# Designs tried in a protein design chat: VHH binders against F-box protein At1g48060. Part 4

Target 1, 365 residues: F-box protein At1g48060, of Arabidopsis thaliana (Mouse-ear cress) (q9lnf6)
Amino acid sequence: MKPQEEEEKNENMARKRSKSSSSLSIPLDIATDIFLRLPAKSVVRFSCVAKHWSSITTAPYFTNSFETRPNLLFFFKEADRFFVVTVPKPNRRPNESVSHTSSQILDSYQTPYPKHSCFTIKTESVHGLICFQRGTKPIVWNPTMRKFKPLRKPDKSWESLTVFLGYDPLERTHKVVAMPCDKASDECRILTLGSADQESWRTVKTNYKHHPSRGNRKNNYGPCRCINGVLYYLAEIDRHRLIGKFAFLGHSNVKNSLPMWVLEGEKKGEWSTYNFLPLSHYDRRLEFHFKLIGITNDGELIYVPNTVFKTFEVIYIDPIRKTFSLVKYEGVADKGFRQRNGLGEDKPLRGIQYSPNHVETLLSL
Below, E stands for the ipSAE of ESMFold2; O stands for the ipSAE of OpenDDE; V2 stands for 0.75 times the mean of E and O plus 0.25 times the DockQ between their complexes.

## First folded at step 1 (VHH)

Design G5 (framework vhh_8h5u_2)
Fold by ESMFold2-Fast, scan of step 1:
Structure G5 (fold): chain B 365 residues (1-365), chain A 124 residues (1-124)
Amino acid sequence: as target 1 above (365 residues)
Amino acid sequence: EVQVVESGGGLVQPGGSLRLSCAASGFTFSDSSYAMGWYRQAPGNQHERVAIIYSGGSTNYPDSVKGRFTISRDNAKNTGYLQMNSLKSEDTAVYYCAAYTVSYDSGEYTFDYWGQGTQVTVSS
């Protein structure tokens, strides 16, 4: 946007605010319906213009009703800057490969952590939030609001641990689950995200001693997914890999109503076996250049490049309909992208983390 | 300082040969934690891996170059190589050397180190 265009927009916003507050009373229901149809950044801007509108955008009804179409989000760090990119899954015909010209760069900003800090993601984006793990400390992130919330250590005695993010549909709350990963254990720590008074770690026992796996060596999509209040993750028992299930069963304040844990035995993960066509079915070389990072909410497998240099392409595969689509995202990783963001043109983007099915959320952390 | 630097690119006629070199600084290829690979990118195309040598010495190649390209490393010179034979016009690209490691020191992971690239042009 040019400065003159921004000045005109700001003048129109001020004029509209004055007219609405002075001579026109907009019913809250109508204003709420309008705001639910705006992009998240527009909603934030409107709430900054009028205090009455801010009361709408912070109300539980609004925050619970605000939903965008799921997008692929990826992020990476260069020096002390954090880059967050969101790209949509375009509508297309079966087996159609397309170029998509628009992409949303959510943000580019200074990291809130020291430049040498390392953090990882183990879980996909869950109802608009992403959980980092920095050593033994979980950090919940809202990319839409640019807010980070460090959480207390789950356990002071654990030498190493893995953290997962899930959502409890009965309580409509996010839950963070921590498990030790250096040795087999039957103990987990769980925290329900909410007010400070509610954010304390509690202990839950699993039915087997196990440890979370870093994932399949061929699959880099992260080791965990939450579906309808059940957390699925890769685990190991006595050097055998299996899929673990962790169910959220509502309020834990009722005695004998603790979350249930169930282990499901399987030596090999479904995503790397007979039930899915390998990438080599479509092109023999794709297995060298793409990796599986997850599944869309409508059941398509998402593959991203092992290395992102000057182009960014994503493969979507429907394993049931057996359809293949290659989507090229124009304006991502190319010369223009790098120049706008102060990035060098001579090296691949490094340390990229991916979160499929990301939706925007205005939830306060 | 940890880095890799490529050399040996140039212009060659179809059917010719080139040897690319990848000199490492700040680490040694004799360390069993390091793997080394060669990647290429032509304008408008995806980045493609053409060779990898794992820390244990095993190698892998895509069908497009198998039998024509050979990856190796010389631990005494701390240098990796890509020997390219029977070159085709479709091999024209910028070639990049990458060193891979996952080191866990003080809670930090170290990822791929990439060189600046060296141009290989195959034309008559």
Scores: ipSAE 0.000, ipTM 0.132, lowest interface PAE 20.6, mean pLDDT 67

Design G6 (framework vhh_8cml_1)
Fold by ESMFold2-Fast, scan of step 1:
Structure G6 (fold): chain B 365 residues (1-365), chain A 125 residues (1-125)
Amino acid sequence: as target 1 above (365 residues)
Amino acid sequence: EVQLVESGGGLVQPGGSLRLSCAASGFTFSSYAMGWFRQAPGQEREFVALISGSGGSTDYSDSAKGRFTISRDNAKNTVYLQMNSLKPEDTGVYFCAAEVITYDTSSDEFTYDYWGQGTQVTVSS
């Protein structure tokens, strides 16, 4: 079918466009196409070169079309600084353990938000954005752009609330959903992210009075999950637990399996149970040193260390193919990492939060 | 019936100390992480300290670190908060809370399953 010839032709066209990048006469559509293929850091650097480059990278078409491969993001606060580390899931053979040196992204910057009220929430990255909460005020964070956007209080009468972040793939917009959590209610507040002058909380009524159950943490899964524009969460009515439609991992009384409840069909609302081998099946010591934090978008279970001291290793398990891989990320948490970042060498990193499916986004907050 | 009952609050002078206790009933105490939270008049509730189900792991807010000590006695179903070098800004209602143990324990108040009614701590001269 000539796939090699088409690949070579496409590469030569890209090289020709790259060679002409010093020319100010590059057509806008060609420049846009080039930028969509670059890493986010490269795009940001290019946007600083000339005003016409930044007009491309801030355009809604570009920001909505920019997509990177999902990565594991983790973050923590030490002293007055926020540390954000993004590591890729490397290509490897089945059952191969590897050491990975390149493609880590490390950012360090100050934040006004206290770690014990904001950055301890286990939340999923939703199309490049992460949502936190400070009391009754939601905060949306773009790790790629290093931007925080505090939102207005959803309801001034609510003494406590929970917040969920979702993405509408048809409108290509993020939506923030807030609900009271101290009492049963049929009221939700929803805000669509956009320009600051268009953002407002609107009321949506649910079919019944309920309250969310501790941001979905009771089942050892993140606070919520958004799949194809549908938000899933745990809720309670009159002390009876409701389960939203979601896939989650749990603990079972069966020693040789970890159950996962999977929504099999969007049309049917059917659930299936899959049993996965515990870490002790691979090595009895691993279950004392690693914890499950979630599932990648391609279906691998992600285990991270309980304590991060001088090394950072991640375990990826494909439960269907029954493959195990241990990835050591070189230059993370080691002496060089700590010296470059002003961190002590004698103590483990504390208060680490993880987001398993983070993509980079250039979306302006 | 699940119940958390705080005690040991009161009035103290700056630099003084207090020991708070929280008696738990109606659930398997050792299967829950325990936390202390506080709320000052007109302010939002904030995290103070937490302790794992076994007592092997503790965490503190930056303002509590070095001054407060959390501990637990699983045989007595009780969690404690020893508060030393108290400051006026420590004034508030102190709440005991219980969170079922998951992969990770949290200082996020919204992850806690059960709450006490609170005990008043006032630091003034």
Scores: ipSAE 0.000, ipTM 0.133, lowest interface PAE 18.7, mean pLDDT 69

Design G7 (framework vhh_6qgx_2; at its last look DockQ between E and O 0.02; V2 from the best seeds 0.00; counts 0 for: pae E 18.5 > 2, placed apart)
Fold by ESMFold2-Fast, scan of step 1:
Structure G7 (fold): chain B 365 residues (1-365), chain A 124 residues (1-124)
Amino acid sequence: as target 1 above (365 residues)
Amino acid sequence: QVQLVESGGGLVQAGGSLRLSCAASGFTFSSYAMAWFRRAPGKEREFVAAISSSGGYTFYTDSVKGRFTISRDHAKNTVSLQMNSLRPEDTAVYYCAADTIYEFSTSTGEYDYWGQGTRVTVSA
């Protein structure tokens, strides 16, 4: 925890310094427009220059409006240090394989979690935040700000649970949802991120008794998604099995119940099997070497290697247009990458976690 | 209620040794990860050492590696910190902490239960 405490202390000192410095004469509207178009790293740097600029970048309007182009984010840890890599999906012709070199962003910093066991992530990056699950405890992470926020255990009696992260576009708040997964239940715990003093778990009920699906060890289909305030996840209901289908949870801002829809019917089963051709359709070797981690906002399936040793390649498949592209990311996982980052060269990178649609956010945790 | 009681602090000269102990009660000790944190005069609380619920995994902050050893005794419900080759910079109040899961963390925010602390003073 020393690294996090040092970062918070340094950040507070920088903010205090900025507020006490002289104001610049750039008009507010122009400065705001400029900052909304800059990378988060640049915004943080420039906000330290003047009190006026700091006031812009900390304002709710700015933090709610700030966004970057979605990128593929992946991270792993070695001992107590996180390595966070962000790469873009390059423009390319249909069915063209390419190498990409220009826009990799690598960040490395200490974390409070030195154990080698990987974290569980059930939901993709949601409006710039990622939620880990350590056993029965959720942790919300802002990769842009390098901040971790551990949350209280949702329920002392739950031996096994699943945690999801969502965003409520009406309230403009992130919500964390916890559900038991060792037995069918209609009971959930929900926590709205906000003031630390006001954050608490509340109990809500779903329309159906169910539990999140364990998932398939052979086919790791990646985390669930939150789209326009709706959380989509795999589930089982006592009378209906929803293996390989999305079940979704309505907006998490309801008073005491959460509507849930069950995606059933022959046409849904047909669509999931018909449109998602196996990797062996493109190359029979790929099925043994790559795994599905999710889908891009452009509707492409994204596959990553089962083992990342000295190269990093990603497969993008458009299941509707039936296009296949292999992208090699130069400077990732190779000898130069490892030497620059103090990593060993004789072992694969371990415990890699992926988010296909990560955007940067300046939201304080 | 969960209780953690530290003991073994005191005054020692640089290069000396001390053994801190933490007695735990009110919970299933063997199911919880345990850690030691310290707070030096004028500083914030910092991580020192941690041990998993099984005792199979330990972790130390860089400044104490090779000098401090954390261990646990399930029969006595205790976690101990053996401190060797003490330095003036090790002067602090040392706290015992328990996490409600089997895995440890270096974050103060992850620990659900804390002891009152035991003072260690290392003279030059």
Scores: ipSAE 0.084, ipTM 0.550, lowest interface PAE 5.8, mean pLDDT 72
Fold by ESMFold2, look of step 2:
Parts: structure tokens; C-alpha cells; sequence
Structure G7 (fold): chain B 365 residues (1-365), chain A 124 residues (1-124)
């Protein structure tokens, strides 16, 4: 091949690659990077209106790479409507130990209530999904995409069950785990969310007959966590606790430090305790108006008001760095929010549930 | 300080009717879904009927569908259970329950507030 033909082939190859990648004259990798930086609401809106860009935002690479900063999910039922509000975790300034700020909510919406669903016994938000139950039928919820997906019953003979949600980072798939909760069992059911032909329940045997412990009703998340593909939960074997514990997030009525128990290793029964300063250490009046609901992935304690009436304030405390942040969120609970949503102004919002550490996901259910 | 007080129970022959009433106080009645449960001797409480906080949705256990009607009166802060075509199997202590967390539940563990119960006895 002579030199001029070789240069012509190289130019044609470069032109061919550029033309196939640039129907808008923007390289694919640049467009993908731009969309990965947008909020989920913006990505969804672009996908609905601009079909050309939808091919980028729905591709497996994009959906597997799209993750947002964790936020706090706040939801409740009023009448036959289900209200969902997302608020951002505040930015922390390294040299500021006490902060009082205001912030806007990220999103709010309402939807018809999924009838017969029990949303007080639910999983934590795991890689953007939450799972709850309608009787013995699990229901997966993607709050970002505003979609509910009922699953088949794990077993027709079970009268009651507990559902857990996990995520396998190697497969990049969610796992739904169901266990009978009325009687000890060494069987559970696992379902992998994903392509339709892999969404069936399989039976897994455990080393011990056990059943999950009942969660505290005031604990919005129940006593379980999924960490690096491992599901941790509280269980009982024949009236004895086989204790893997997440921390018991309780509010002490005494001025003593609140205790927290953490599983530290693979050795059975190996535990240490951490005592954190109570809310009254920072402001005595706040203790009577706020309750502890959880902890961020960064180790911050989250306190929410006992009553959400006309304002919504959240307290974030880093107990190791000893920082305190109170954030007043605008656009929720106030007169405008209540009027737009047909909510009464003479009563607190009731039955509020919280899910910290919620990331946005574009996963289609 | 929440109180739920049931009334209207008693002895009724099979095929008869009773109307149970539950007076609610100590909370904003219109914000709560309400339910009726019953307990026959030697059994656990079982779900009978529920009504949404708005009153727009009702649900019944299969054995009472078409015979029982749940309703609520926001002006009087009461929920009622009209029981028609009563059977001896309906003999139980009937409990009123209130829940703020969701539309309704058939599980006793999901209800925050309970009444003391009213006895219904249906004779053959």
C-alpha cells in the first residue's frame, strides 16, 4: 500500500468514527460525562423530551455509572395520597463546629397510595431502592423513578414474612431476601432483580434455624444493613439471640450518653460499644423536640423533629468531629406546601417515615 | 391520652343485626385510618374491616363481605360497624383500632391505638 492511500484510509477511519459518535457534533464520551453530572430529575426530563439523548441515558453503562450524593427521604400518607419529599444532606465546612442554615428541598411529589401496603415495615434505601410489603407480597419501590413493582409471594404457605433488600456490587444487582417471621426456619427465599428471566425466587438454607427479630415501631428502618454485599440483620434462635447487630438507634431519657452497639468483625460475639453525647449536650431544649432516626454513611447522627407542623428542621451531628448542624428546609410543611397539596394547616403532618442514605437511581422496575 | 371507646355490643339471635360504634378522642380523627378487629375465645385478634382516613376506601375480610359495613362520621368522631345477617361464628369481642402510618393494615402490629372491646354474642 503506498503512503497516500494509507493516509486517506486513516482520515476516513477518523471521520467515520467521529460521524457515528457525533449526530449533534458532540463526542459520546463528553455527552455521557455531562449527563452523569446532572440531577436524576433532569436526566429523566431529557430522556422524555429529547429522544436522541435517551439512547445515552438508558444505556447499561450510564445507568450503572449514575449515582448521586446520598440524601434524606421523607414520606407519609394523608387520606388516600402518598407524599414523598427528598432533602439534601448539608455540605459541612471543615472549620465550622456549629451551623444553622437553610436549604431547599430537592424534590416533592404525591402519588395514589398503593392499597394494602405496609410501609412502616420496610428496608433501608439500598442503592436507590426500598422494599416493603402488601401482606406477604414484597413491593419494590424506586422513589427516583416513582415506580412500584409488586413481586410474587416468596412462598404460598407462609402466613408472614420479613423482607430484606441487598445489593451485590460485583453483579451490580439487587437481591430481595424473604424469611418467615412467625417461626424459626433455616430456609429463606432470594430473588435477584434484573432481566426478567432471572426474577424468580430460589430457596437458600442457612446454618441455623432462626427468625428475624421484630423492629422497633419508632425505628423507621428496622435493624438491618447491607454493607459491601453482606446483609446484616438481627435474628433469634430458640429464644436466644444470635446477635449480629446494627446499632440500636435509641433516644435516652437520661442525661447519660446514648449507647451504640456495632458488629466489629467476623468473630462470633465480638463487640465494642461507643457512647455518644446526647442531643441535650448541644442544646437542652432540642432533646424534647427531636428524635434520633439514623446515621449517615459518613457517621453523622440524624435527628428529626417529633412534630412536623409549620417548619421542618433536621439536626446532623458528627459525634467524632463534634460538629452540630441544624438545617431548616424550605418548601415543605409550610403554608404554600400544604395549600398546593390539599393538606390541612391546623394539624401536624402524621405518620412520617424517613430513609437516610438514599441515592438516586435510574433503574427501571 | 388517646381514647377509643366501643359500644353497641350484646346478645343477638342468628340472622339479626347489630351496629357497633367507636368514639374517638385525644387525636385528630380525620387524620387516622380506622379498623375493626375481633377475638373469638381462644383465638388471636383477627381483622374484620377498615376505612381510610378520608372515608373513601373500605376493606373487609372475606367472611364478612356483603354483611358488614364500616363507616365514619367526622362530625361526631366515630367509626361504626353495621353487622347484618349475623352468624354464631361472628361471636367475639370486637375492637376498634386507629392507625396513622398507612391506608390500612390487616395486621394488629401496625395499629397504634386500641379500644377495650365490646362483646358480641350470636345465638343459634
Amino acid sequence: as target 1 above (365 residues)
Amino acid sequence: QVQLVESGGGLVQAGGSLRLSCAASGFTFSSYAMAWFRRAPGKEREFVAAISSSGGYTFYTDSVKGRFTISRDHAKNTVSLQMNSLRPEDTAVYYCAADTIYEFSTSTGEYDYWGQGTRVTVSA
Scores: ipSAE 0.000, ipTM 0.120, lowest interface PAE 18.5, mean pLDDT 70
Fold by OpenDDE, look of step 2:
Structure G7 (fold): chain B 365 residues (1-365), chain A 124 residues (1-124)
Amino acid sequence: as target 1 above (365 residues)
Amino acid sequence: QVQLVESGGGLVQAGGSLRLSCAASGFTFSSYAMAWFRRAPGKEREFVAAISSSGGYTFYTDSVKGRFTISRDHAKNTVSLQMNSLRPEDTAVYYCAADTIYEFSTSTGEYDYWGQGTRVTVSA
């Protein structure tokens, strides 16, 4: 029985085991559709698994198409850690004037605190991005991607500036707008994110000098609001006229009056002032424990606790319908959260900042 | 040291006028919005009027609109409240306050500095 036959069998077995792991390559279109329906967290995870998936998720067509429901994002610093939590806004219950609900958090993570960053300016999330400022330098943050992008100073001569974040729906680009805030100026600088020249500030001049207002940590209001590609902010013209339209919700100590500016129709570009009922109208006990931080895209006022210790609750009020919703979010600030994150149990969470209307974006900074 | 010193308070008859003044020192006056608050006997402190850092924007509580005028003088680091057509219900201790940013803030908690107050009494 000739020895030659055994050798051929062994070679053929070796060839068969090169089973080409036919990586079940999901067609690109199908993969895209699948990913568009997944949570951002999942998409990011998948992007880390395979290069071809990463190519899909980083493509402009995908990033521009990826949309999520607006949520409430908040963050705080503990020691050298930066904590980020996203909580969902519950659906409206139109038939209930008062509701108490419980909800889980959508996402929570911690990152090293970015060195040399100042997160004192509270801003709304603009299509998934948040803009901060340290001194005269803007910082753009993508919470979904956990990336920070420091920007260059808009103008070397500026000693104090305010930064606004907008989104151009036509160009599908984020724009950072910077203006001096220490003096009246007719100059602004605009930087378009994602552009080939991401480092260049375009100069735009106005026909008047104006002094824009700057937000601070004390106030829960963003310095501006971007609506349909237009930035609305508070400013003074030549120290005599107030310009800009702001959606600032002021705490009015005026009995039974919460002044709010409402944009009336896209065509008229006019803001109207409405007086809504304060939180005290709904529950006097809560007035001292909660603070207004903003308004949802669907028109609900957002109240958050002044101090967060064992529980995290948010109040949503529809000022038109006069509905009150208290939402308890589980998994925030509780024993489990603190243990998982190595936080002490005996101290309140400090310095929480809030970004309403946060959507997730996979945009690479 | 930051100081806000109110003056101009006193007794006035209903329908009369007073001008309150607040002298500011110890901080960059031009960077602060200024406001007047008042506290009536047995009541909480309430917002009266505010003026932006530049002086270009003013805000008033409804009850004083048309009667009170807030102004500021950058050269003198003063903020003033001209009170006309005074009413008994305007009787209060009036406080000057400084705010870093928002000229339209009606919240006492948002103001950084406060004066000691000046008493205004309006007799019937």
Scores: ipSAE 0.000, ipTM 0.284, lowest interface PAE 12.4, mean pLDDT 81
ESMFold2 (binder alone), look of step 2: mean pLDDT 84; pTM 0.866

Design G8 (framework vhh_7zox_3)
Fold by ESMFold2-Fast, scan of step 1:
Structure G8 (fold): chain B 365 residues (1-365), chain A 123 residues (1-123)
Amino acid sequence: as target 1 above (365 residues)
Amino acid sequence: DVQLVESGGGLVQPGGSLRLSCVASGFTFSSYEMGWVRQAPGKGLEWVSDISSGGYTGYADSVKGRFAISRDNAKNTLYLQMNRLKPEDTAVYYCVKTYIESYDLTTEEFDYAGQGTQVTVSS
């Protein structure tokens, strides 16, 4: 069975389950995206609800939380000016909608990076850094320090690639992993950020020839998540979908850590789906106006407007506790915001990219 | 120099079929995502379909189930099979080399676009 056909069957199976309960059944692609973006503790909680997830998430490190108070970061570029907005998730009662007017950070600076095309791949903030690419050249960005670090090409012969950013908790270093994405390969390139002596690409061989999987058109490529030194990503082998794992080695004496591969089994529809209440459960109009962009480190789904014109509202849903909160961020995207920042008032903000769970870092690139 | 040459457009009756071709040169065709976009008279660009080097395909809701995108890497050629054509499919169809996002399609999303081929669906 081809991966695309299997995904369609799994989506149909998920829809059938949803109809038998009040919960929304999530398609395989979206369920995988949510799974890979869940914090370790939330993954363990979901494994209790959907037991088949537990086989992947039984490692002890999955019980630990990364951050206590991450923020939602979003950014966009207009001409050569780069606009970065960071907003907190305010403390609130269950099911309470609130307005927030403080603690948001707006930063604006001129840069040739990144172009809109550099943001087609959805990237997660990893220990305060964000990675994207310009063609085949990876670029690491520190929003706090306003620094961009272009890296050397991982491989001069690769005409197309994708990059992932991870963190090695043993070495306390960020690592960039690059893979060719337009052809099957068993080679990855890895670079450790730090001193110039450590910033060279090395080769790691995978057990199978594969490539990072294509996501839906909203996400471009498939999702990835770094959890306690392990990078999880969606991939394909011979048109079969799988979850790739890349474990970072810290102070061990072992060279050439090979990625571990977990093939999706016969129970793809069972373990890859999780039932959430749909947005229409709270208000039927919301499904036309909001989109899912990720999940907070404490397990809440984050929905943002499809169009940001003169208001900015974010919906946070806890799928386990079944709580809904609408947060209005005052002073974002409104007339005063636009006038203060030299933005026009007659059109929506364009090309907005979102990164949940962002923390500030003073790390020098 | 990148070059994309479209062909196969023409006049067809509603319910009919048409096959578009695009011959690529000046780059390693097999390594890039390719797509089709269209522009109806007096309208902006609309993404129609795309295909990855690995064969993963995407379609706009308006054409899903009726159009099929394919590629022949040995011939550096991209195809669009159009079935059950409707008057609203009337447009100039462009072959493009780049990523196309279904939420926001603009000319600036294209690395390169061909000169286009006209498709007219009328009785």
Scores: ipSAE 0.000, ipTM 0.151, lowest interface PAE 14.7, mean pLDDT 66

Design H1 (framework vhh_gefurulimab)
Fold by ESMFold2-Fast, scan of step 1:
Order: C-alpha cells, then sequence, then structure tokens
Structure H1 (fold): chain B 365 residues (1-365), chain A 122 residues (1-122)
C-alpha cells in the first residue's frame, strides 16, 4: 500500500467507526488482550468494526502497551521513493543444526522519502521507532504508522552532530540525544517525545569531554544500543575507542529534576564474547555473499546478502546452540515484487538499511 | 540472563494475608504482561491473576475480591497481595511473563520463576 492510499483508507475507516452503532459485550480486558496479540494492520482493520473496539485501540494504555515480537525490518531509497519491508524471524527447532526454509513477508509498502533527507545515518530500532539525521536536524520515523517527525535543530552552533535514540522505562517515553561529533564536548541536547512541554531540547552535561563515533553505512546497524533506559555508544578519546553509557532517569513532579548522565567503561569491559562457527563451516561460498548486520535480542547472529537482486535470503545463526537457518523470503526482490512496486528488473536493490530487532508500535508521532 | 525470582511465601493461618514479590531481570519487564499462576499438590498449574504492561488487571473468579496484583516497572517487580486466605489457596505460586498480553494457559508464557510456597493451615 502507498502512503496516499493508506491515508485515504484510514480516513474512510474513521468515518465508518463514527457511524457504527454496534455495542459488544466482550470484556474490555479480553478484547485488549486479543488486540495486543494482533499485527498492527489487523488492529487498524478491526477498529472499524465497532465503536467499542475502536475505544480500545485509541486508548493511551493500549498504544503504550502495543509492541509486537521483534522482526527484521529493512528499507531502501529508489527514485525519491522509500521502500519498507518487514519479515519474521524463523521458528528454530532445538536439535536442528542446519535448516533451509521459506517464509512470507509480514508487511511491505512504499512512501515518498522526505526531501533533502540523509538516509545513510540512523539509529537502531528502539521500541518501534528509528531516528535518523537530515543535515544537522534529527528526524524520528515510525515504520508501522508510516510517519516521519522532523525535530528542531538541537544547536545552531554545531557544524555536525550525531544522534542517538533511547527509551526511558520509568516514563515509557523515547529520548532523542544529540551531541557534536567533530570536537570533544561535555554537552549534549536531549528531547523527550510526546508531551508538547517535553518536546524541547534541553542541555545536559556529561562527566567528561568526548566525541562519539558515527555508525558505518556498510554495517547497517549503527554504533549504539539502548537497554533498560541506558544508552550505550562508541566514543573516541585520544584516538582510543570507548563505550559510552547514559542512564535515563524518569521524570518526577519536581520541576527542577534533570537527567543525570554518566560515561563509563572501556570497550573490553562492556562487550560480550561469543564462540561460534564461521559461515565456511556451513558453505564456504556463503562468505562471499553474506555480511553480518547484527544480533537479535534472542542472541542470534543475522547475516544478509551483500547484493539483493532477484531473491532475498537471510542467515540466522545461534552461536550457543550452534544452529544455522537459511530463510528465503518469498515475494521479496523477485519480478512480482518489482512490478508491484514500480522497480526496474535489471539491477540490484541498492543502499539497503536493516533493523534486526524491530517491534511494531502504534505510537503517534 | 533472563530471570524471575519469587519471594514472600510462607505459612499463614486461614483468614490471614501474605504479599508475594517477583523480581525480573535480563529483559525489558515494562513491555511484558505479567501473571501469577499456582499449582497445588497433584494438580495442574492454574491461572490466578494478570497485569498488562500499562497496569490493567484481571483475576480468576476464585480469587477476585481477595487478591490484588500490581507492578512497579521502575523496580522491575510484580506483586500479589493475598487477603482472606483459605486452605484451598495452598500452592506453589509462580510468576510468569509474556510479550504482548496475557493468557490463562501456562504454555503461552515466555518466562517463569521457580515458585514460592504458600501454605494456609492451622
Amino acid sequence: as target 1 above (365 residues)
Amino acid sequence: EVQLVESGGGLVKPGGSLRLSCAASGFTFSSYAAAWFRQAPGKEREFVSAIYSGGSTTYADSVKGRFTISRDNAKNSLYLQMNSLRAEDTAVYYCAARYSGYYSTPSEYDYWGQGTLVTVSS
């Protein structure tokens, strides 16, 4: 579905909901449980059936609680269009050391790409949102709701900056963190998404001057992680790389409460070490065709093709259980996919970005 | 490492009260629905109560009005306040977590604690 067509459909759904006179006797908690289990597109569809059901899907409790299990999200730009695809992770069998399976996609769409946007610099997916940079201006993206939210410039004096996206588990809010990357600084700008009063850049001092390293486009996973309200990122001090750690503190009713930020640790002390079998153990030719893009929340390594032409296959490796799964996603990059999406059949898909731990969210931007 | 650790079980007389706690670690507890199940000797695990990530609650008919489930996402903790305890409440109580929603069926849960014994007698 195209963005304009999706928007028209959503408007029609809203009109149908307002005209509905149905009254259902299904308990709200049971209906809420059912809806929290459904794919996002199914939730939107069912909300048009009855006013009773639409009251669930628009409630703050529901929108704050609705997140699916992590899936693999990927996207790319072609001729001013933004193409987005979501595919499921495979169901692995405990004792199966090698499997080759096929799977269907969960969702696929295209939308106009924001004009003058830079698609090469992005965060990891954090509770359903991705943040990327346009010039010196951050932009937040909700792939599920198909919406972009450009943010104000964090600081007019910064010639270049890097952006991180975190999640505050105490407030259940996203935090956008911006800091300069071309010079050492002890100052960052933070913006909380949601409340209009909180959607202003505020200044926070770090424990010492540093400058963070940007992600690499080749890796497609970025330089940072957000775990339980702590943002981990890479920074450079005196030509040495350090792992930075920011603790997000929940807001209170105290007007003067400010987040406290701490940079801690060396790379050696912060990263886990895994012992795993190389791709050559399964098939030596795979090393020429696949690249590592990240690790799932379940501890699986994800490998994607170096080139996506007429097929799309993903490799999942569990280094602890020593299992290998090669999954072919049907209807991706093939002739049918290209024809439905107005793509040429004579060249590989270019500039593909990946998010290995993406959950769907109905959060409005 | 994902863990759920229950505490607060013990021996209590009929009509008494106990508060059970469950400490979660190794995952984003705030994104999970959490539940209490119990298992009496010689019986299958049965549903007691559940709480969604946003705080909405549900109860089995046998405990409704006597038990109160609550959570503290800042402390990664789940609680069960048990009042007006009866001999038939004697069981090992388990906390469980499930991504997105709750079910009354034990097999639907992702993570489980090892349980805490509650004995209601003499």
Scores: ipSAE 0.000, ipTM 0.087, lowest interface PAE 24.6, mean pLDDT 69

Design H2 (framework vhh_8cml_1)
Fold by ESMFold2-Fast, scan of step 1:
Structure H2 (fold): chain B 365 residues (1-365), chain A 123 residues (1-123)
Amino acid sequence: as target 1 above (365 residues)
Amino acid sequence: EVQLVESGGGLVQPGGSLRLSCAASGFTFSSYAMGWFRQAPGQEREFVALISWSGGSTDYSDSAKGRFTISRDNAKNTVYLQMNSLKPEDTGVYFCAAKRYGSYYLTSEYDYWGQGTQVTVSS
């Protein structure tokens, strides 16, 4: 070791610290750029340091611009608490299976909705927000901020409805869309998220009468998606039918194929149909233990276990390049996970909901 | 006292053969399915082969299919893995494991594990 060199470095660090401690004023633009590159928890922490920092992190420009990279999010409820887990899709070589030990974000907090044993989401996480419903009332949830916003009932006469969440990229606002699901209708209710005093439902007419498909438990239709301001979902008229022009993933009753419809041209909405081999092509045992939950933003199919007991493993398949990867997430669902979170060890986790493309957001609800 | 003891590992040339054995004690061997897993340096344990409690059904990973054969002798409380046409990619520590229920792919579903035996395939 060179003590003289270490001593000089220590003095320089102390001098830099003393200079930065005296009347250092960081310009707002530079501070904003720095905060936009930090993890959400770090931004929240720094907003407590000074009123000046809080003014940055609550500004509309900042909240509308702040998003992390997409992760797989899943959540479940046990008694009156939410458990929220986010895991990244790790970098790996084609056909390489890996174990991942870092970057899991586990959060646990009290739900204001303890009477609900199951939460069903129809739309994937959209720009960091998740929408579910309590009866006929929509609830928008920010998992990052641990905030729930119940919305007013979209229509007093609708006995049953389906709620979707979308994002308007031009206005940079979230839109909540509600439709009746018990009867064919050509009207929906739309609400733009903003301050509570300004939120109201408005009626929009669709080109034809329809009702959203509730799906089939024997067939996986995948979640509804919002792409570039357009909401894509399955609807029933006289048969199951896709509304819009987007890639559709589903299971069919055909033994040897996974149907996939891919939009290849944005302007015209030209479709290509692909039939890929099922999980049993890779290993016949996998189809009994894993289910399709969606597709990543970079085009990989995501399969999760039917039962999450002592381990959590995710399968990623690129259907075009025909690559298979099994990722084991260490410290998820195992004995240590359960003990530190006050969960029982004798039964599988229940009521798990998944979102394949979740980002963190600081949006105020 | 439950114990699984692997043997038969060693150094072989590519294209060679090895026969692994796993001697079980301390549990009702004939009531358990028996599996072989392997672990290459720096990697997780991966499934290689499985045989049912009766010996009536077997299953193999794609890399093992056609080259490896799993068998068992319930009277001797022993499971075997015959490995033919060995490749450098087969190098690793081979583990014997016992299970009653659950997925063949989930290492957590196995009740008992051996300490492993080293297999090295190199010229």
Scores: ipSAE 0.000, ipTM 0.171, lowest interface PAE 16.0, mean pLDDT 70

